# VH-VL binders against q91z69r481to671, part 20

Target 1, 191 residues: q91z69r481to671
Amino acid sequence: GRRNSHARHQDSGQVIPLIVESCIRFINLYGLQHQGIFRVSGSQVEVNDIKNSFERGENPLSDEQSNHDINSVAGVLKLYFRGLENPLFPKERFTDLISCIRIDNLYERALHIRKLLLTLPRSVLIVMRYLFAFLNHLSQYSDENMMDPYNLAICFGPTLMPVPEIQDQVSCQAHVNEIVKTIIIHHETIF
Below, E stands for the ipSAE of ESMFold2; O stands for the ipSAE of OpenDDE; V2 stands for 0.75 times the mean of E and O plus 0.25 times the DockQ between their complexes.

## First folded at step 3 (VH-VL)

Design d7 (framework fv_ifabotuzumab)
Fold by ESMFold2-Fast, scan of step 3:
Structure d7 (fold): chain C 191 residues (1-191), chain A 125 residues (1-125), chain B 107 residues (1-107)
Amino acid sequence: as target 1 above (191 residues)
Amino acid sequence: QVQLVQSGAEVKKPGASVKVSCKASGYTFTGYWMNWVRQAPGQGLEWMGDIYPGSGNTNYDEKFQGRVTMTRDTSISTAYMELSRLRSDDTAVYYCARDTDYYEIYSGSYGMDVWGQGTTVTVSS
Amino acid sequence: DIQMTQSPSFLSASVGDRVTITCRASQGISDYLAWYQQKPEKAPKRLIYAASTLQSGVPSRFSGSGSGTEFTLTISSLQPEDFATYYCQQYNSYPWTFGQGTKLEIK
């Protein structure tokens, strides 16, 4: 179905979806130094196996003896956000969010993004804070992993903030990536 | 048809810089990563780095850090690779090659599916 | 960096032969491997990606197998146009790295 694990976890009293929390925990333990993390899609077989395990209510990443490919775990995280029926960044805020690109001063831009995001439901903001804290932390290892905030924004931008069909796909995608990069860099100012 | 067309052969002195161009046609230039790969005479392939033309973000092999600069001009769908402080061991054929389709739902690298014809750069005194 | 080693570095074969080329990674790379064919004075051409997926338009006599650290490229019935240098490439992690190449020559 189109209803995914995020909505069900919110209804069950969970703050962060298990699949998100588990993938991020795994990457924090094993993937911070992996060069080019998120740059590949993962092995199709392993990505499907991990995803299906979570759909059955199991946690395939909780077993300390599990030897999972880091790229596949990273791929599952991207796939989860891509598959949300309602994107993490709501379509209704799209135009306002990308308009922040017109603000040249990065600190002022961050404050305007903060103002827009504070209008979102608390449950969405909690997931955003968790994800962007992780992406910022991961980017601090960019000397080792080669994944600076720009690289991470390229990998996550289209997944978190899809460009609506009525918009110019090419031009708006560049703006999305720039906004997501700003949020990664200035996450402490924004959240 | 998808094509990458590179600039012509260059002869440079040690210490000079060279800038190679790669003009893309037949696809959305800003939607695919572009790699630069070189090959010294009689040697194998060596990855130099990649650029995402949509944003201009670059990743370089540490061997070339400080000497290589990759850029693009989206108005003419052209990628550039500039290598400075040339040495005789920089003599090689330089290739541009297309990688990841970023607009796919589940996108990531699968290697390089379309290659330019190559640009021969000779560095001699 | 991940080191890619090909074996053999050169091999001689006749038209109609079955030939295999091996590529070994210095660490596990799952199935993040591509194979390329390069003819003299030409750019490389991708034959296989994801270790075993054949590129569209490439003849079915080419096949790839393997996972982890050991991979093979097989040509089931060698044709005259197949005499070339073959390269494996990993894309598991930056920097992308290539094997040293296997030169396939006519006997």
Scores: ipSAE 0.516, ipTM 0.822, lowest interface PAE 2.2, mean pLDDT 88

Design d8 (framework fv_ifabotuzumab)
Fold by ESMFold2-Fast, scan of step 3:
Structure d8 (fold): chain C 191 residues (1-191), chain A 126 residues (1-126), chain B 107 residues (1-107)
Amino acid sequence: as target 1 above (191 residues)
Amino acid sequence: QVQLVQSGAEVKKPGASVKVSCKASGYTFTGYWMNWVRQAPGQGLEWMGDIYPGSGNTNYDEKFQGRVTMTRDTSISTAYMELSRLRSDDTAVYYCARDYGDYYEVLSGSYGMDVWGQGTTVTVSS
Amino acid sequence: DIQMTQSPSFLSASVGDRVTITCRASQGISDYLAWYQQKPEKAPKRLIYAASTLQSGVPSRFSGSGSGTEFTLTISSLQPEDFATYYCQQYNSYPWTFGQGTKLEIK
């Protein structure tokens, strides 16, 4: 079940879901130099075990920091966002967001994306800022981990901003990946 | 104005099922957890479970597991709690109550129950 | 399951009195505690959440304190409308659990 994490953020006024914070913390400690992180699949059994543990209100990553396969922890983070009933990037903003691809200047594109995202609830923006700051930081280790912003965008794009069934899946997926890549690179401008 | 309005009192025989409704208004129904809490005559409050209306995901107290089913209809902003195989000790007032919900449901913070329905009396007797 | 125990179960007091109700958790719950007031044949009303944060619209004579396992609800100067049953509730971990209640009666 649901475990409350409020007290950990009472001084900052921010609430990051424990599963997101714990997975990101684990990857920051053990996974920054891991080749193919988020691209290489972990153990499906371990991914499900970790996710089920969080859903029971436990933190399986707190006392066993080095025991878990890094690819499995990365898989839990992706599975969490994929499993949201309301995607991190709401479907109502899909068309407006992918339309930003028409803006050739990347800084102007980032500013337009910022304007669209500022219409979202503060709680959504806080999680986005946290996630994209992490993805940007992880991408700075791409010489070791082989995961640049584009590689991370293709891993997270379908999870964070799923293409609606009525749209052209191939073309729109490419646009989603480019938008997510822009957000990773320009996260400080956007958030 | 935020309001939760529950269905009327029910009288049931042992072994029957009862389904209580809770209609929400004045807020975004899919953005807040809905709890079900009961209170037997002269007794304290007992949590039964909760549902996140945005996804339909539920959590049940083990005591009610296998007998309780919580559902919702987002088109009419209504939550339902169905309790089956009723016993005389299920006689109670059943409340729906709203809890803090975030856009993210999994491991989202709870702040307790800020808005309550008026209660539905369920009497189980032979 | 986390057990919540309130003390006292019954309390008799006069208008103008300062009253204190205690709630104890069987394990640490940080500040994940709410206090409710319930009048006869009415739904409960949340007074306090996060152990010490007053619910909007609740009179300032109500206050909460504590963390971990020991929590206190204080009414600084009892009014006639305050005679009711009070419940604490933890929301640290499922299942959510309530104290047995404290009935506040007029002397």
Scores: ipSAE 0.000, ipTM 0.460, lowest interface PAE 11.1, mean pLDDT 85

## First folded at step 5 (VH-VL; framework fv_ifabotuzumab)

Design e1 (at its last look DockQ between E and O 0.03; V2 from the best seeds 0.00; counts 0 for: pae O 5.1 > 2, placed apart)
Fold by ESMFold2, look of step 5:
Structure e1 (fold): chain C 191 residues (1-191), chain A 124 residues (1-124), chain B 107 residues (1-107)
Amino acid sequence: as target 1 above (191 residues)
Amino acid sequence: QVQLVQSGAEVKKPGASVKVSCKASGYTFTGYWMNWVRQAPGQGLEWMGDIYPGSGNTNYAQKFQGRVTMTRDTSISTAYMELSRLRSDDTAVYYCARDSYYDILTGYYGMDVWGQGTTVTVSS
Amino acid sequence: DIQMTQSPSFLSASVGDRVTITCRASQGIRDYLAWYQQKPEKAPKRLIYAASTLQSGVPSRFSGSGSGTEFTLTISSLQPEDFATYYCQQYNSYPWTFGQGTKLEIK
């Protein structure tokens, strides 16, 4: 047996994955003014170390200290969503979601996006709301961090809503980014 | 071959504007950030800003805010930098420079492809 | 803005010498640093990224080290084609900033 055990017991009722909640909490505390957050790749060593710690049941971001690299914490968050077997925005709803760009009225566009997203499982919607509320909040600091909603959409679009292989990758990516931007800006209408 | 080819040298008077072009070839223009960097005679390199050609979104260094405009035409894979209200200390070589295809694992690692530079001389 | 300071500004050396150029950041930038080589009237060429990762096609006599606020570029045995100006550049945060350059000349 093991000499000492790590805590393996988790709250069975948590819907937001601990790694997501911890990264977002850390960025809210220490990273809102970090210029270019999400634009720059994190340190590969630090990103992997943090990710592996969470996989071992540890939380390296839980202690009250501010010395973690903001770019690497942001990288861990993106890596989590990139690693999902099923993307946060499911591929089977891809065509319907990007078709919403044809709706010129932004309020109507947001309502159509909401209609499509409300068909998703509750656990997915809760993660979406948490993430997009955070991205909207972060974008409110764009005068300091230089990361407006479209810059953030560029950083997350390919990760959150991958273009299916049967679609034109480059042209669809621009539409994906516009939809993600819409969700960041209008998250209160959508969620 | 990935290439960035810039427009030719320009001589301008103070108060004028200049628009430098940067034509990309050999890669998917809309998927990579494009930077503009300048170098005054005998001086180092100075980042002016960047543009994401897929959307047209820009970020400008504070020093150039209000005088610089970065645009692109995706139909001809060309980025543009326009600097207005020129002063003599804007005399420099202006470079466009591409950075990495954007995703979490291949994000920014510096500028891997540079244009040949465009000399702009601002003189009375 | 993060200020990048190189030293020395000017370096005279002979073919075969080992040369070290340093770059200091005004605040911690982890390993978010690139090194560039620029020859007269030419565009810069990236040599190193992530402080120590050598760009493919760059000769192995070039190496980079450092993290945090202090970084070095080392050329283990100078060749005639290495006489150029060298720049560091941080990409920890906007705006991207460069060192003032180190001009390496033939002694």
Scores: ipSAE 0.276, ipTM 0.723, lowest interface PAE 4.9, mean pLDDT 87
Fold by OpenDDE, look of step 5:
Structure e1 (fold): chain C 191 residues (1-191), chain A 124 residues (1-124), chain B 107 residues (1-107)
Amino acid sequence: as target 1 above (191 residues)
Amino acid sequence: QVQLVQSGAEVKKPGASVKVSCKASGYTFTGYWMNWVRQAPGQGLEWMGDIYPGSGNTNYAQKFQGRVTMTRDTSISTAYMELSRLRSDDTAVYYCARDSYYDILTGYYGMDVWGQGTTVTVSS
Amino acid sequence: DIQMTQSPSFLSASVGDRVTITCRASQGIRDYLAWYQQKPEKAPKRLIYAASTLQSGVPSRFSGSGSGTEFTLTISSLQPEDFATYYCQQYNSYPWTFGQGTKLEIK
């Protein structure tokens, strides 16, 4: 199969990339109670196979009888966001977003985060809304999957909001995780 | 820093084959498509094909199908382009160029990092 | 194959000039268009991608616009280092294709 240059725009009405939608759908169906989801790496071979399939314009996760490992599917989702040339959270907003950590009240923090994110393109916001709604939903199963908002933030923080090289990696990463955690918890307020 | 370093210049006779290498560094080699583009002297750029190092999947321009072979060695992050049955009009500078992954807003980005080029001269 | 036609093929300008290069596609390519700069004996350098997104590190005097079949690269105020050959490239459909190039020379 050939690489599909329109992988994210298979359908003119598709506002969420097929790979994102398909992975999240799959996890919602089969992985909500999976212990340590997004913490455990799946098979690199399987992850690459799934990724490559999407790049060919296919949907390897559409089959109800799909027997893919949930950790591999989770890995594909993370890999997608990690592979973006521009992170989901633009680097231009990094400093401003991190500064929100100074706001102690989580609701007020969420409002400030919302204000910053509303400056982003609608297409990005739609994907963010979808992703963080999913992460919030996933965290509701934390008794089973052991992935509370903080643990999910640890997993997705570096991927969605990588710390610029010029910044202190250690201190900023902790703040990134807190910001992502806040967004997971207050996703309805923010989006 | 992301870099692509290509093999040295080649001089070949008509009918021969040439294999150009492109070593990648500074990024995950298997995660990005690698393009091959050539440029004849005083001419424009011509896309030859691409390869995804993670799977080895390839796309070739029809003009070169049956004559070009793109491969990779993931253990050393190196892509290869072999062109067979060389003729004089194959004389050109050959480039490898990385293609970025697509994102939500812009899709694919084209070729963001290029090798320094490899001059291949075909002469009798 | 999608044909990419650049105009003009040659352009003479002076430092400080506003320069515009056009690229036309034989069919719709949405915003899957990149602009490259190439200096003599050097590899091409990406300036613009997604038709209008400026490559990191590229001066703001460069800008791209257009969608569908008509695209433009603009240099708002030409600098000495901008004299080079410029290429557009579509990555909407295989095979990827380039314009024939525009050589920007000093007047």
Scores: ipSAE 0.024, ipTM 0.564, lowest interface PAE 5.1, mean pLDDT 89
ESMFold2 (binder alone), look of step 5: mean pLDDT 92; pTM 0.949

Design e2 (at its last look DockQ between E and O 0.55; V2 from the best seeds 0.00; counts 0 for: pae O 11.2 > 2)
Fold by OpenDDE, look of step 5:
Structure e2 (fold): chain C 191 residues (1-191), chain A 125 residues (1-125), chain B 107 residues (1-107)
Amino acid sequence: as target 1 above (191 residues)
Amino acid sequence: QVQLVQSGAEVKKPGASVKVSCKASGYTFTGYWMNWVRQAPGQGLEWMGDIYPGSGNTNYAQKFQGRVTMTRDTSISTAYMELSRLRSDDTAVYYCARDTEYYDFWSGSYGMDVWGQGTTVTVSS
Amino acid sequence: DIQMTQSPSFLSASVGDRVTITCRASQGIRDYLAWYQQKPEKAPKRLIYAASTLQSGVPSRFSGSGSGTEFTLTISSLQPEDFATYYCQQYKSYPWTFGQGTKLEIK
């Protein structure tokens, strides 16, 4: 339950947090075809090392010659979003977002999701767009990495859109995953 | 207490299909990947695939692609593994095994911490 | 696929002995390794995960070490109930793969 302090690492003009940009860049370069990416845990030691480096204002992933484990980098990315004081998907939008699951047509569902997300701050939307564009791109390599939109949604759903305590955790988790899946698939429509 | 209880022993003929069930209790069924692992008589462990009950998404070992189908019924916290076109070398004890991590935290797997008791499947003419 | 090779395949030891089992991966798997114990006609039981983390409830005489491609399971002082078959498993990349097993028998 620690609060994320990575926000202070943003430079002036930096719209995407450095840790997010760096992790995604690294994965795009070295991890797109990695089997089970985000599904498999990385080294906790390495994850912590990378995280701590960012917290010191460093960028341990800036060196293209780095041999960091891709699962560790992936872990850092998830850990960032997990550690946010306010989830990327605000809890205030949870009920409305979950309600979108009742829309059978995925395109229409995406449009409805878009409408809901447009109420969020621009800064959040920019990060979402960046993240989900990446996740969509990553899913295009599902034949190699085994991470289709469904698998990715499973990995990111709880992190990005945690189920409020007052909600049914079991039933809502499946719905969260479906919503996140929809966003991954239809990210261009939504953002 | 976390527990996995599997269906009883099966005897099948070559070419037939078998469906093994695994009922979970003591934890949130939809929040953990469920693995299937088999073991031929006197042999080692072989991973077949896994399923996330929360979505029904699956990953299969290439060896079993096209022959294995993993499903679940969340209403009764039960996972199923169906293997078709059975042959003699499919004779084995089949296990369901829960992945160790709940995916509401950070990514991934740490192996399988809870196992079913196993289901013996015998394929003979 | 990542191949896991255990050594030895068979090991005879006495109660009180220090026992070491090795697992080698065909490629680097960092610490994404688990050890299991299986007794006859029983399901496997996880002993170690993340190469060196002891499963809750497992006796402290069990320990795991290693990283990369070579790993070791150690039983510091063998007890009667420890005679079983042991397996390593990698979970770095799909498909998950197991070592062929090490059968620990009483001398």
Scores: ipSAE 0.007, ipTM 0.543, lowest interface PAE 11.2, mean pLDDT 89
Fold by ESMFold2, look of step 5:
Structure e2 (fold): chain C 191 residues (1-191), chain A 125 residues (1-125), chain B 107 residues (1-107)
Amino acid sequence: as target 1 above (191 residues)
Amino acid sequence: QVQLVQSGAEVKKPGASVKVSCKASGYTFTGYWMNWVRQAPGQGLEWMGDIYPGSGNTNYAQKFQGRVTMTRDTSISTAYMELSRLRSDDTAVYYCARDTEYYDFWSGSYGMDVWGQGTTVTVSS
Amino acid sequence: DIQMTQSPSFLSASVGDRVTITCRASQGIRDYLAWYQQKPEKAPKRLIYAASTLQSGVPSRFSGSGSGTEFTLTISSLQPEDFATYYCQQYKSYPWTFGQGTKLEIK
């Protein structure tokens, strides 16, 4: 109910890493209509400068007058998730998540994905919910930015759910991308 | 040894369709965006669209939306471009071209580093 | 769409000359620019990406500069094999667009 809404507000604000929240806020403000966002690489120098600033405890994206390149801010966000010691989608869930591809009914598939994800720590689920709500929102501008859920899944799949080295990389990557796409599309059912 | 080899020249009548193939070798076909670019006689280069062979997702230039279809067959590492309702001004050399670097969160597009030899399509009569 | 405009469209020069080709974008594209060389009846070859980074195997007489809306390709000492058509291309946003080309001919 309403009591649950108050608790979720408090918890959500405490768990989202500043770099993730700041990149997503910046893109929501300035980048929703940016063609090819997440597909076009950012400037390596600018990406590293922004990342290093956050590592020093600064927030270079907080100034509304900042002129950061949207592709570089998108690159910082992707770099953050790639750099996690433990991937956002943990490798011990990989086989179970991939097996959901066998469920042809997309709503049923989403419910099975939800069941698997709800066993993860709450802090991880909050970051997932925030990220996938953003990716879904960004995809609503696909007529302008050309980044539908398929394209976004391709851009984020390798980063969010790395294929274990002992698996067939090529075939598993396609399945990872399909699962990530499903989560983008059906994020409200899943989270 | 990275190579893109395209199908041979085509002569078509107005209103027909053409399907050009592009066979990739020497790299992981499913991991790199494949572009299609055309060049009319004596004219510059024109981007038509791209496909990610790993998923089959496509992006088309608006000029070609509704007439172009890009597909692939990952079992033979081959990309395809089909252009329908051909007109005389579709006479051009059609190139496939691979994006730079394996697609990852640092890669995307830095332009096209490997090009096929081109396929001449002539629309006449 | 981001329009790319090259200048000049035609350039006549001699071996040993320094030549400069410019490319202007209709919007700021930072350094998201590539340069291509195309010889007759051949596919384009990328020379430069990120405005100024030379492709592996490209001779050092080629250089690129610029950012934002104005970019320059320079050949410091023209060689016989450099007579070709040169294109700039932006990759900041879809659709990817090319300049109209600069044909570099033997004087």
Scores: ipSAE 0.006, ipTM 0.628, lowest interface PAE 9.7, mean pLDDT 86
ESMFold2 (binder alone), look of step 5: mean pLDDT 92; pTM 0.942

Design e3 (at its last look DockQ between E and O 0.45; V2 from the best seeds 0.00; counts 0 for: pae E 15.9 > 2, grease 20.2 > 18.9, SAP .5 > .496)
Fold by ESMFold2, look of step 5:
Structure e3 (fold): chain C 191 residues (1-191), chain A 124 residues (1-124), chain B 107 residues (1-107)
Amino acid sequence: as target 1 above (191 residues)
Amino acid sequence: QVQLVQSGAEVKKPGASVKVSCKASGYTFTGYWMNWVRQAPGQGLEWMGDIYPRSGNTNYAQKFQGRVTMTRDTSISTAYMELSRLRSDDTAVYYCARDSYYDILTGYYGMDVWGQGTTVTVSS
Amino acid sequence: DIQMTQSPSFLSASVGDRVTITCRASQGIRDYLAWYQQKPEKAPKRLIYAASTLQSGVPSRFSGSGSGTEFTLTISSLQPEDFATYYCQQYKSYPWTFGQGTKLEIK
């Protein structure tokens, strides 16, 4: 893991890491209708170049004439979350979150997930709220981009909530994807 | 191990329909797009479409739009491709092929697991 | 649709030869390209993805290069088991399309 050193000073309110905010803003402007976003891989060279620019204190996504590949910007966002020292969904909450799959009523499931997430630090919840609001918004364009909430959960589940090695990887991954899907769909209830 | 097992060979007359099955094992069936690709005798590979088993969403190549239907039964991890109004030039081997799971760190892209193929012969 | 054109269509070579197969896209596809090997009466097998990344278990004599519109598959020292037809495939834009294939015959 690594930590994004480009976070803003916290003199007021909670802060979203600049790399996260910049990737999401870029995708909101140029990528909502991009077919296969987060499913189709970006160029590893371009992903690394963008990541390294942020680490140098630059913002390559702020240029109004940016022609970055949307798949590569999406890749940078995923790489940021995969590189966190602690996953966005902490490992100590893994079993509790997965157990929510047993709740078939989706509204009730969302309420249980909310209860578990509210035990997390406020700064983590702010990033979660920002990310999942974006993923929900992106899914509203699924007729064009082909990325409904479940497809997005597949693409983000392994990154956001890695299955611990002591668990059955195949069955747990399916449950992770279902929980992440629930959070995308019901983000307003949860956050 | 991950594998895709398809239904057996079919012989059909022009105007009929054929439905090919593809049973998945060794992985989470609902988590991967399933492609259908055909190959006429002595010819190359031709993508027909894909389906996402969880949602049932499909994409069809325009050549097959209106004649192909892709479905699945998630309870038995099986995908289906049905081609209607068969013509002699639909004689081909039909493959199912799983799309790679999207993970930027592993880099798996394209169709990483293929079924053994199903020969469909359309004869007058 | 993005058309993929392979050359040559047919190749005859001896064991130990260096073989090069070229694939050209009608539009830029960056590195969204895969190479497949298909042996007679068998399903295709992916060799290379992202233009240049070898699939796990593929012999190191296979390599891929290129970006944009021009791509190359190279077999550095041909072996008897490499008798097959080779296809490139783009996955930049629907519909996914394949090259016409290159049939490699071992003398």
Scores: ipSAE 0.000, ipTM 0.477, lowest interface PAE 15.9, mean pLDDT 86
Fold by OpenDDE, look of step 5:
Structure e3 (fold): chain C 191 residues (1-191), chain A 124 residues (1-124), chain B 107 residues (1-107)
Amino acid sequence: as target 1 above (191 residues)
Amino acid sequence: QVQLVQSGAEVKKPGASVKVSCKASGYTFTGYWMNWVRQAPGQGLEWMGDIYPRSGNTNYAQKFQGRVTMTRDTSISTAYMELSRLRSDDTAVYYCARDSYYDILTGYYGMDVWGQGTTVTVSS
Amino acid sequence: DIQMTQSPSFLSASVGDRVTITCRASQGIRDYLAWYQQKPEKAPKRLIYAASTLQSGVPSRFSGSGSGTEFTLTISSLQPEDFATYYCQQYKSYPWTFGQGTKLEIK
């Protein structure tokens, strides 16, 4: 079971959690061309240090001279989403989202995905829009960072859209990755 | 039991190509990156590249760019490494090796399962 | 590319000895390091990953330490089956790179 261990990262007056905004900002500034970003695990020690800093109400990534490892920052971002009590893609939408894989045309698939996602709370949609805009942007540097939309989907799929225990883990994971890939590619259509 | 079984020894002439196969069993083939590493006689290990079987995405070492092609047949859980324009210094044992499952929290990584190796000899 | 340098290249020791092998990276690799053991005419075997995590099934006499640019593989009490060649490998940045190896021989 997942715990809501990152609830404190959500400011009452902030639409996007500080930890999400800070990590993405940092990666945008220093990590867009980082080879293998999100694939290679960051240092557990550094990831925990950064996470703990945020939990203390700090922003360890605000310093322009920060020398944190990009892989660690990337790890913190993934860890945040992984640690949500309710996954970014709620389990209640899982079956419907997975069913979209049957739609061969990617644009049509995106439209169906949009329809499903629009049923989610505004707060969730705002975070999704922000995240997937970032992932799309990051994928534009795939020649440098080797992270095309599918590679990013492989990295984020299990985190953002975990396969419910009652489902077939192997087959569903493949579909999750395809759905997440579709969202990365067609984020403007979807959000 | 997780296993990687590679094709047999090859003898090639300079300028030729060689294609080595690696059949995986005991795990979900498409879910793990597959590496290729070679070792010249009496020398150390040299990473050549990797492939993700699910997507077919590859990363090649710069040294082999343009000469190496990594592919896979998911229907038979087999990875392939083809090296072209062979020269004498390509003589080596070639290994396929699976990347272990990785986790951000634990730091799982590296090559946990290896094939038995394929000897490729390049001689005129 | 990140260069990995092992020391020593050759090491002679006796059964029961404490053995230490060092690996240095040309730049910081945090804990993105693995150690492998290779016996003659055999494929390498992973011993350590994440610099200090012991591979399942590997004897506890093996241990890894270090972070950043300097790493150490230690065998607390050398056994007859431990005579082999050892390699470190970084997986922080492509391309993955290995140390040149350390051949551990019987004294």
Scores: ipSAE 0.006, ipTM 0.536, lowest interface PAE 11.5, mean pLDDT 89
ESMFold2 (binder alone), look of step 5: mean pLDDT 92; pTM 0.949

